# Ledger of designs, part 4: VH-VL binders against a0jna8r94to183

Target 1, 90 residues: a0jna8r94to183
Amino acid sequence: ESCQIFFGITACLSQVSPEDRSALWAMLTFHGGGCQLNLNRKCTHLVVPEPKGEKYECALRRASIKIVTPDWVLDCISEKTRKDEALYHP
Key: E = the ipSAE of ESMFold2; O = the ipSAE of OpenDDE; V2 = 0.75 times the mean of E and O plus 0.25 times the DockQ between their complexes.

## First folded at step 4 (VH-VL; framework fv_rocatinlimab)

Design rb5
Fold by ESMFold2-Fast, scan of step 4:
Structure rb5 (fold): chain C 90 residues (1-90), chain A 124 residues (1-124), chain B 107 residues (1-107)
Amino acid sequence: as target 1 above (90 residues)
Amino acid sequence: QITLKESGPTLVKPKQTLTLTCTFSGFSLSTSGVGVGWIRQPPGKALEWLALIYWDDDKLYSPSLKSRLTITKDTSKNQVVLTMTNMDPVDTATYYCAHEGLWDYPSYYYMDVWGQGTLVTVSS
Amino acid sequence: EIVLTQSPGTLSLSPGERATLSCRASQSVSSSYLAWYQQKPGQAPRLLIYGASSRATGIPDRFSGSGSGTDFTLTISRLEPEDFAVYYCQQYGSSPTFGGGTKVEIK
């Protein structure tokens, strides 16, 4: 399996601690994904631990954005495959 | 630069379906991040947002009108089509299509370039 | 839905005067979600301001926007003859809504 688990993914992180942000950023980019500080038209995923916050509310209105908890990132890496985002909604 | 133009029938009978086409130039709906929306304005009244379609075929509809509205795109023809069912005299308005200027959190969509508008009259 | 109330409904002024137009929201609106448009009879709206204070490309310096929360203002520092028009505010933090408009007319 390649290190390209997150190829084609651009993720925005919301409501994570600075430590978790750095770790998730590194995990996503090491495995071929991109990360952004802001939620915008380039984002494919919002990574958020709780169903709260303005980014969460806005992503709910966008069919193009998958909303997942940090566990989605961890499980994708552990299983070496992209897991179904629907199973990781906060 | 960017231009948009609405086309379709100017007269519609009650209960008929309205189909409007927006033809544009100066941008492509294959470009990541771009969107085209529809807005209407009854004579002498406020503007009302109807629908928006993005490059990735993501679609947003006015919550009060969503059961009546369908928005589609034909990227190869540079066209966006709006269909509105069950027309009523209160739907008489000038219908505009417009280029979405920016989508950033929390879904910023203001209209930076507008078409000239087309007046649709609904009357028996 | 968020209701935007514009006041006054009509503002009667002479060329050279300062115009101040108000837009008040029924709920707090981030300044990032507020736009202003100008519309002349028989014409499409023209974007003036987005993000409450950012002037759109090609818009003269005499137009400025300000405000936050529920209170937003469009200011025209010195009215030119071509500025007599109807002005609309719009929020875009959720499903977009527009104000009822303020008509700026010649006194």
Scores: ipSAE 0.018, ipTM 0.614, lowest interface PAE 5.7, mean pLDDT 85

Design rb6
Fold by ESMFold2-Fast, scan of step 4:
Structure rb6 (fold): chain C 90 residues (1-90), chain A 124 residues (1-124), chain B 107 residues (1-107)
Amino acid sequence: as target 1 above (90 residues)
Amino acid sequence: QITLKESGPTLVKPKQTLTLTCTFSGFSLSTSGVGVGWIRQPPGKALEWLADIYWDDDKLYSPSLKSRLTITKDTSKNQVVLTMTNMDPVDTATYYCAHEGLWDYPSYYYMDVWGQGTLVTVSS
Amino acid sequence: EIVLTQSPGTLSLSPGERATLSCRASQSVSSSYLAWYQQKPGQAPRLLIYGASSRATGIPDRFSGSGSGTDFTLTISRLEPEDFAVYYCQQYGSSPTFGGGTKVEIK
């Protein structure tokens, strides 16, 4: 059974390659999170490698959506804990 | 139908704190995706956005005014309250609250229904 | 913050004429996040267009919006007497900002 590190998280993925998208999707869902490509009311996190793009600009409008680089996902899994999202802003 | 109405003092002295209440009907701030915003307009000048509050109690403030603004809601009373500290004569304006509905948040937070506005004059 | 510049400041026209109003952004704005509002003296603003080109409910088809990037336009194909008002553009993709307004007045 997987560690439920991302339980309660719904992540939107933006501006990642198809390969990285598949990997991040698997990482997030295996550890209890949800993923989607569309940014909507269900999202808690935006995973984006660079501070650009329409989804990034939209997410800046909402304090409830945490914006992180893919490294946040990797480090959370590596350390088996949710890392502070503020340290991973692109 | 959606209606909003602003209320509060019409005259404020310099350095005082302004408190405005938006009372609304026809929608609930418990509805997912709904927001209420505050906008002001000095006489003869352009519109200026001040703050938003959303159904989940998330808040957004104008960057230039952030230190002076507080927005809160009381969902059970259908009210949103805006507080602005340290009032100055340049803050004289008509203050509006507006409904912000959305289909696919956060992509669409346009202001589709506005209150009639309340003129606040800052004078000694 | 994104600055919106509207031009002209005043547009003097007669009923039946075409009005073309410009809104220019200091940086690129997705067309999904641009709106136009109409305001008559003593009244609250009224939403006309959202998403750069979508008409709000009840807005007649003589009003149309277009544009992308930094340049947006509101067109009123044949002015009616009730169309003489001030028009504001707004971006809502980030912290919302409004343009300075264009007054459409009777010649």
Scores: ipSAE 0.032, ipTM 0.728, lowest interface PAE 5.8, mean pLDDT 88

Design rb7
Fold by ESMFold2-Fast, scan of step 4:
Structure rb7 (fold): chain C 90 residues (1-90), chain A 124 residues (1-124), chain B 107 residues (1-107)
Amino acid sequence: as target 1 above (90 residues)
Amino acid sequence: QITLKESGPTLVKPKQTLTLTCTFSGFSLSTSGVGVGWIRQPPGKALEWLAVIYWDDDYLYSPSLKSRLTITKDTSKNQVVLTMTNMDPVDTATYYCAHEGLWDYPSYYYMDVWGQGTLVTVSS
Amino acid sequence: EIVLTQSPGTLSLSPGERATLSCRASQSVSSSYLAWYQQKPGQAPRLLIYGASSRATGIPDRFSGSGSGTDFTLTISRLEPEDFAVYYCQQYGSSPTFGGGTKVEIK
């Protein structure tokens, strides 16, 4: 079975607890995605629980960056498919 | 050295469409992390941001002007083109294009190098 | 739309004096997305400060930025003759907006 649910995704995490950050990082990378601390030109997704913070404001400047809550990551893994990011806006 | 230069008509009649071209050197708009924006300034008034286009063809328009603006790029010619429809005398301004880069957070989206500007007068 | 209000509109000073320029936002702006530009007559704006407090390349250390939330300040510690110009603040979080400008003119 495909372990590459997040192939082609480079995610930045924002405003998650340290333990949630480690878990989300592992989930994303284990299923083929990339993660980084900084929001930069390589990012496709910002994972943020609430619509606040400097990275959230930065991501709003870019139509190409998908902004999702952590539940998007969890549901994609649970259902073994990429879920529509528009349903997971904070 | 990064340089940008605006070109286009100096006089536009009301209700016409304005087309401005930004020609640049010293960088490529195929390079990851770069963008080119447009800003205008009516005589004696403040700066107003209009639009930006990035290396990956992503773009953003001023919300108040969105329906009138189109920004495109031709990477092979080192050019960015802005069009603005339905010109009015209040659109009389000096129009600037500017380079912006995407570096490490939080160093995004500010304009570090500007063209000299081109004055566009809207009058019959 | 975030409105930026700059004050004073005109600041009249002599070379050697300190200039303090204010920029107030209609709602909270992350300090990471606030910039200051200098513009001289007939010239394009020049970036001075980004991220509220970081000096751009080549900008003298007499220029400094500070502030957070809704209140931001540009300080020029000792005015040189070349510093008499119009200064604009800008927020670039979501949809960028500029302040109305502060003209620093010679007394």
Scores: ipSAE 0.015, ipTM 0.678, lowest interface PAE 6.6, mean pLDDT 87

Design rc1
Fold by ESMFold2-Fast, scan of step 4:
Structure rc1 (fold): chain C 90 residues (1-90), chain A 124 residues (1-124), chain B 107 residues (1-107)
Amino acid sequence: as target 1 above (90 residues)
Amino acid sequence: QITLKESGPTLVKPKQTLTLTCTFSGFSLSTSGVGVGWIRQPPGKALEWLAVIYWDDDKLYSPSLKSRLTITKDTSKNQVVLTMTNMDPVDTATYYCAHEGYWDYPSYYYMDVWGQGTLVTVSS
Amino acid sequence: EIVLTQSPGTLSLSPGERATLSCRASQSVSSSYLAWYQQKPGQAPRLLIYGASSRATGIPDRFSGSGSGTDFTLTISRLEPEDFAVYYCQQYGSSPTFGGGTKVEIK
């Protein structure tokens, strides 16, 4: 049984290394979230370390998608609470 | 069932601004991924895409017409409004609004349901 | 902008015959982002095919789409009287553009 910090979240991962991708995927899914590599209408969040890349530019045009750095995922887990996404824009 | 209907003036004088309203039913523009676009067709000519507005207020315009076009929505009224400035006789066309399916990357989509169209004639 | 060229401009056939309509793109278009529309006189366009080969809801199986890269085809395996219309291809992988149309008319 895990804490459901990311319940209701579907995150798209972008511009992360294979190791970081696996770790972030595990962190998000273990705490109730969903992950995918494709950016589409199901996504609530884009997790990207830097403000660059095609997925970043696309998500920037969509108000429904919150753009955060990987630190958002780490801090949410560390503090056992969902942190304000606005503080984690890349 | 999704339905859309265009309304606005049928005659516009050169240099005037055209305002068209699309009123729809059977879906909400508050639904994630949904959009409404505008397409026109001059008599006997091909279709030309003009603009689209999505649920999150993202607005995309034809690059060649961008300076003349404004698209807005009123989600509570189920309406999308297109404004086109500096009308010219070559802008005479049937104007359609259409439902776009759910948004997927990269940003554009196909039109699955179309309104009946409204003919706008530009002449003095 | 991606320019789509449809050929032939007019295709004259009889009911029961096969129609093959071509759409060529000025640059490569993913098959995921190509659609075909049918327009009958005095009517709004009707979506037939999206993603180059997926039939829209309610579209008969005599309509099929194929192709990739720059060359796409719409095939109507056996023309019915109601199929005589103008057909347009559209790409939506970038700012959307339509082809010039192919008119399928009775011989």
Scores: ipSAE 0.016, ipTM 0.656, lowest interface PAE 6.3, mean pLDDT 87

Design rc10
Fold by ESMFold2-Fast, scan of step 4:
Structure rc10 (fold): chain C 90 residues (1-90), chain A 124 residues (1-124), chain B 107 residues (1-107)
Amino acid sequence: as target 1 above (90 residues)
Amino acid sequence: QITLKESGPTLVKPKQTLTLTCTFSGFSLSTSGVGVGWIRQPPGKALEWLAVIYWDDDKLYSPSLKSRLTITKDTSKNQVVLTMTNMDPVDTATYYCAHEGLWDFPSYYYMDVWGQGTLVTVSS
Amino acid sequence: EIVLTQSPGTLSLSPGERATLSCRASQSVSSSYLAWYQQKPGQAPRLLIYGASSRATGIPDRFSGSGSGTDFTLTISRLEPEDFAVYYCQQYGSSPTFGGGTKVEIK
């Protein structure tokens, strides 16, 4: 079975290409996380490549939501551990 | 089951600061997605939205009044406090607090349960 | 900000008649973010409809909402004595705004 690196995480994906969105979605769900396109109360993380967009501005105001670049997802999988989100702010 | 009640001064002098407290029961502001907002209504006029605070301490304000408003919460006491600076006679209104159930982007919701309101008169 | 215009300002009707209240937005509002409230003199507003057409818990089926884009309607199919009140529409797709209200009064 897959490593549960992202257990307890619900990620909203923003400002990524359709190809990158599919890849990130698969990476997150294969390792125990959830994904959605809408930003709402269920989200723990916003995955966004650049500090731009309405979802980014909204998430900056929400203490409950961690904002990370796609590299956070990739590095967590590569190292088989959850990396500190603060190091991956766009 | 959900109830809210506003409290504070009923008479405020011009240029003073108004502080209103909303005390509620039947829900907790630690519950994911829950918010409490403030709305006012001048006598004989329409409703005007003022501010909201959510479970995760996110705060949103009416753009036209933002510089005058502060909203805070005390989750352990089931209270939300609204502060409005530099009161003027045109701010005379009934002030309501209300429950918002489920936060969604862009961060606003409808008000399903309202307090009874408290009339605040601003006069010298 | 989105401005909501309600018309007419006053509807004078008799019990048993149908009431149709209009709410027009200055720009498009998703039907998911439109609500209607009822307010009686000396009382707080009461939620009737949310998401343009969903009745709130406990609201009689004589109340119905419809519309999309910039044009929304609240219909009361057969007025009861307790329905004579002021009705407000509200959008919540951005910073919330309310219409000016429509007063439904006894003819």
Scores: ipSAE 0.092, ipTM 0.715, lowest interface PAE 3.4, mean pLDDT 88

Design rc11
Fold by ESMFold2-Fast, scan of step 4:
Structure rc11 (fold): chain C 90 residues (1-90), chain A 124 residues (1-124), chain B 107 residues (1-107)
Amino acid sequence: as target 1 above (90 residues)
Amino acid sequence: QITLKESGPTLVKPKQTLTLTCTFSGFSLSTSGVGVGWIRQPPGKALEWLAVIYWDDDKLYSPSLKSRLTITKDTSKNQVVLTMTNMDPVDTATYYCAHEGLWEYPSYYYMDVWGQGTLVTVSS
Amino acid sequence: EIVLTQSPGTLSLSPGERATLSCRASQSVSSSYLAWYQQKPGQAPRLLIYGASSRATGIPDRFSGSGSGTDFTLTISRLEPEDFAVYYCQQYGSSPTFGGGTKVEIK
């Protein structure tokens, strides 16, 4: 049964391969989160493997946007709890 | 037409706190994506960005000045207030507030409309 | 913090000449997040270019921007008397920073 680990989260994905994008999208939505490709005012999180790219730079302007590596998504699911985003900044 | 105007004291003593108010018209800070920022310029020197506040009360501060700065808004009055503590003569500058466009990728949040600026002198 | 270095510090030219102003970043800046401003004595800055190459509303065709990565240029193809001013580049992809300025002065 899916727990609602990512309830209330709207994540934008950046700089990930097509395979990783599909996997991360499924992981986030299965556990109650939302995903989109556009980075806009509705996003709470940016999932990006490296500290680069236009979306990464744009997200740095907003203190409310959490920037995390894909490992944050994987570890949250593995441990069945929302991990502290500060430990996963790229 | 968007307009902004700075107001506050023109003279501040060392170690005191500066409070500046930006009053604007032609837009609302309740509009999603909109921000208002503060920039300063010491006489004969370059521009220095200080802070921004967004429609949802999210805030960003210059890393070097963060411990001294507080930015707040009163959406109903069309005002943004900047407070800077522990003023020093090197903080003497013209202080500007400016409108930022919509925050969205790939939209731009450059400063398209600026106030006239207010000169603040820090002296004993 | 990204440091922007503008050169030359002062450019002395005559009306009708071409001005080329340089802005170099200490690390790569996306073209989407580079702007140029014009400032005349006693006035607030005026936006000229955003996104490295897009002219702001009302800005004449003689102003153009170019560049990518760490190297950006503002070009004024034929200087008019009103173009003698200080020009600043700005990156706005992170905590915003401005260059030190280039003064374009009449010869």
Scores: ipSAE 0.231, ipTM 0.773, lowest interface PAE 3.2, mean pLDDT 89

Design rc12 (at its last look DockQ between E and O 0.44; V2 from the best seeds 0.00; counts 0 for: pae E 8.8 > 2)
Fold by OpenDDE, look of step 5:
Structure rc12 (fold): chain C 90 residues (1-90), chain A 124 residues (1-124), chain B 107 residues (1-107)
Amino acid sequence: as target 1 above (90 residues)
Amino acid sequence: QITLKESGPTLVKPKQTLTLTCTFSGFSLSTSGVGVGWIRQPPGKALEWLAVIYWDDDKLYSPSLKSRLTITKDTSKNQVVLTMTNMDPVDTATYYCAHEGLWDYPSRYYMDVWGQGTLVTVSS
Amino acid sequence: EIVLTQSPGTLSLSPGERATLSCRASQSVSSSYLAWYQQKPGQAPRLLIYGASSRATGIPDRFSGSGSGTDFTLTISRLEPEDFAVYYCQQYGSSPTFGGGTKVEIK
């Protein structure tokens, strides 16, 4: 049994290593979220460690897309609550 | 064929609010990825991006003008409305609305079709 | 906010000559989000290039875009009489901004 912390969330990952990508993918999906490699209209969040990359630039053009660091995912899980994305902007 | 046309007052007094309407055809703002934006151009000067609204009602504004701008859509009428408060003579410009194509990663189409523009003069 | 600086401000050339227009960004811009527009007197701008190097529909082959990072270039291989106009670059990775424009005028 897992807390569905990320219900309704569809995250896209950017600028993460293959190892981190796998881990973040697992954590997001295990806790009720979705994850995809491509950034498109279905995405609600962009997970990126630093404010750089094409996906980051793309996400800036969509106010509805929350841009957060991987720490957002970790802290949400750790505290079993969805944290304010604004506090985790890279 | 996509077409857009701007309408509204061509003369506004200082401190008044400008309301412009963009009426378009050839596309629907219910289509995923579609947006309609506004751009202005003072006489003899460069283009300035103002705002955009998307099919999902997501909105973006120019950071410097955000406090003065409001953009809304009526999908059923194929219209987008831009309001700009506290107009000043410096805001005298030709105002354009434009279609933004579908967005995807990595490909994007922006401002691919423009209206003819409408000149708005701010004067007492 | 990303500032785009275009140079030169005015480019005086004759028909048949090659035109090279520069657009410099204050910070790195993804090539995917760099566009070029053409504007003739009394007309609305027309999209020429998107994604830094892709020609929009109906744009002649003599127009080409290149560049990456902070430096982008629009090239008109052989100027036609109808090509004398003002050209603007735009970035739309973040909040869209336009360059100051380059006027290509007849010498």
Scores: ipSAE 0.031, ipTM 0.751, lowest interface PAE 3.9, mean pLDDT 92
Fold by ESMFold2-Fast, scan of step 4:
Structure rc12 (fold): chain C 90 residues (1-90), chain A 124 residues (1-124), chain B 107 residues (1-107)
Amino acid sequence: as target 1 above (90 residues)
Amino acid sequence: QITLKESGPTLVKPKQTLTLTCTFSGFSLSTSGVGVGWIRQPPGKALEWLAVIYWDDDKLYSPSLKSRLTITKDTSKNQVVLTMTNMDPVDTATYYCAHEGLWDYPSRYYMDVWGQGTLVTVSS
Amino acid sequence: EIVLTQSPGTLSLSPGERATLSCRASQSVSSSYLAWYQQKPGQAPRLLIYGASSRATGIPDRFSGSGSGTDFTLTISRLEPEDFAVYYCQQYGSSPTFGGGTKVEIK
């Protein structure tokens, strides 16, 4: 692991291809985050490319769940810092 | 067994602020995933959802009423409080609080247990 | 906001008959986020169905829900005297909304 950019983050991935899911999972965990397929109360983030789907609708019920596109993960790693999630809402 | 009970004034004057308390038993708002919501029903009309508060103090309000509503909790007292400002005769309704199922996917935050309701009349 | 339209507004039937109640959404609603409630005069609503088709605990098997997308149905296979009440559908996705209700009354 190179740094702990995503320390304290538990992300659920939704509506991504199997290839993108594997890549995002590896990116998140390599930098200290946790990932899961289920959206539950352990999640801090939902990573979803488009504003659609049952998990997206479920996450909208909670102001505390940060909903971001995959670009958030990529930009955080590229810049070696957590980017403001509000700029990455799908 | 989950029970909820609404309390507050039965009569409110126009322009005043309404404060309603939901007191519950059989569950705790310290339990991860749990929420308590408020719903109202004007006499002879449909149900209208107002607000919800979750175990971690996260909140959601009806968009049309957002500016008038505040929801808070006191976990140690098993209470949730709804405040609604600038009351008008059209706000006359029976106000209910309800237990929501656990917030998880797939959705289980339907309203499975409701209080008996308290009628609030707004008149001068 | 999603608008739910229930039809008919009033359904007049006799005990023993089948009741079919409709709920139509202004836009697609996941079946996972649709519920039906029963309300009798002077009482709080009672959850009947959640997730469009799952019966709540203690609800008799004569009640069933179906549908997806924009069209949902509550069916009472054989009306009992205690089933004459007002029924509301609700979508409980992001911002919950209720339908206008269908009153099932005795002919």
Scores: ipSAE 0.443, ipTM 0.823, lowest interface PAE 2.4, mean pLDDT 90
Fold by ESMFold2, look of step 5:
Structure rc12 (fold): chain C 90 residues (1-90), chain A 124 residues (1-124), chain B 107 residues (1-107)
Amino acid sequence: as target 1 above (90 residues)
Amino acid sequence: QITLKESGPTLVKPKQTLTLTCTFSGFSLSTSGVGVGWIRQPPGKALEWLAVIYWDDDKLYSPSLKSRLTITKDTSKNQVVLTMTNMDPVDTATYYCAHEGLWDYPSRYYMDVWGQGTLVTVSS
Amino acid sequence: EIVLTQSPGTLSLSPGERATLSCRASQSVSSSYLAWYQQKPGQAPRLLIYGASSRATGIPDRFSGSGSGTDFTLTISRLEPEDFAVYYCQQYGSSPTFGGGTKVEIK
């Protein structure tokens, strides 16, 4: 119940190291979110450290996908609330 | 079977606003990932992409024409409407609407089914 | 804006011959975001290839696409009478743009 910060969120992680990917995946899922390998219509968020790459460019033009840096995930957990995605655009 | 058909005036005067309607069947704009776009082709010249609207009301416009274009949809009527302001003789072209299939990466902005097109002539 | 330059402008060939059509981009385009269309006189364009190399449904296997980066090719291995038409490439890695076309005509 106290781990529902990311309920309703499905994230695609891009351009992160395998270690960071595993950590972010665990953080999102432990707090009620979903993760997947593919960027598709099920995704609500793309988590990417830099504003580049094929997944970033695909997501950039979709209103249905929020683009955030990994810091968004960390700060949401640290502050125990869903932070405004606009503050974390790469 | 997906079909699209363009309708609207075939002759407009300079400075007028063109309104074109795309009426389609065989799909719904309530279907996740679906889009409808507009492309034009001046007589004897290459194709030029104009705009697209998606099921979630996301919209994209040609950067060079963005200030003159508005695209809207009416999902219940199976229609997409394009308006283009301040028409000029250089805008004389065949205007097509086209279906863009389900959005999944990497599918984006290619048109798999096209309407027959409608010629719009801009003259004094 | 990504500019696509198609060459040659006109390709004069006989039925049974192999056609090779070039599309060059002003900037790198992922091969996943390149399409080819066929247009016959008085008709709307018809999708042939998407993703640089994937044939659209119902397209004969004599049509093949290849390329990456800035250089893309459409090949028609053996021209049939119905293949004499104009061919356009289109990138969709950003705001879509089309090439100027290559007309394949009877020699």
Scores: ipSAE 0.012, ipTM 0.624, lowest interface PAE 8.8, mean pLDDT 87
ESMFold2 (binder alone), look of step 5: mean pLDDT 90; pTM 0.920

Design rc13
Fold by ESMFold2-Fast, scan of step 4:
Structure rc13 (fold): chain C 90 residues (1-90), chain A 124 residues (1-124), chain B 107 residues (1-107)
Amino acid sequence: as target 1 above (90 residues)
Amino acid sequence: QITLKESGPTLVKPKQTLTLTCTFSGFSLSTSGVGVGWIRQPPGKALEWLAVIYWDDDKLYSPSLKSRLTITKDTSKNQVVLTMTNMDPVDTATYYCAHEGLWDYPSFYYMDVWGQGTLVTVSS
Amino acid sequence: EIVLTQSPGTLSLSPGERATLSCRASQSVSSSYLAWYQQKPGQAPRLLIYGASSRATGIPDRFSGSGSGTDFTLTISRLEPEDFAVYYCQQYGSSPTFGGGTKVEIK
């Protein structure tokens, strides 16, 4: 019943508070995306508020993994479209 | 077992383009998580990382050399090709290709198996 | 770019002695992303340690790695004749970089 804004996306959530994590998880899943806490080969996106941490450094090694702040998830939903990830790098 | 072997010209003139081929066996670049990288070592100096290509055609280049480097793969031939433009005598080095393991945090890409290396001399 | 400084440049030791090699980073490096390689003249490097402390397959237990943050160490507890070589540290958390190497030579 929802727009499939995040269809084909598997997001790893990192350095987000438990409350924000639950909200982001629900937002991504409701709109067709997948979520996990582990960063691995299945991931297309890393959602992280600051450019810090082991997962952030690991994700920088893969050009195919999009690194975005939580605002990317919020803006995609608000505007009902996938926003350019490059505008949301932490 | 995994083996890799470098091939290409041993002598290159200044300003020319270098093309090196890495041919490997014992693994496939169709396998999820696998990568092949290139490293060089000038005579008597330290190792310098150049580039890597992954199973999904994702690529990463040394920032200082990025404008000069292109890495490609031919999965069906088990080959990875590195091209470096505008060669200079300071680029004289032994060039190695190496296997990188499965990409899963935190146990990702260290170079566990290396080719024997090929010496490329740049001179007029 | 992260710069790795290895010290000493040369260690002159006898078989049976302990070798301790240092690798210092210009910025903090996760221990998950530090490796050590051995290279003998005319040969390609050989992986010894990854993740700062995990021995690669086939590597004898006299080789051990330790450290975190900016300070990492490779220890060879009892040098064998085949251990005389150049040793390089590497960080691989982002764009990989190598140290300048430490030569372990016969006294």
Scores: ipSAE 0.248, ipTM 0.772, lowest interface PAE 3.8, mean pLDDT 88

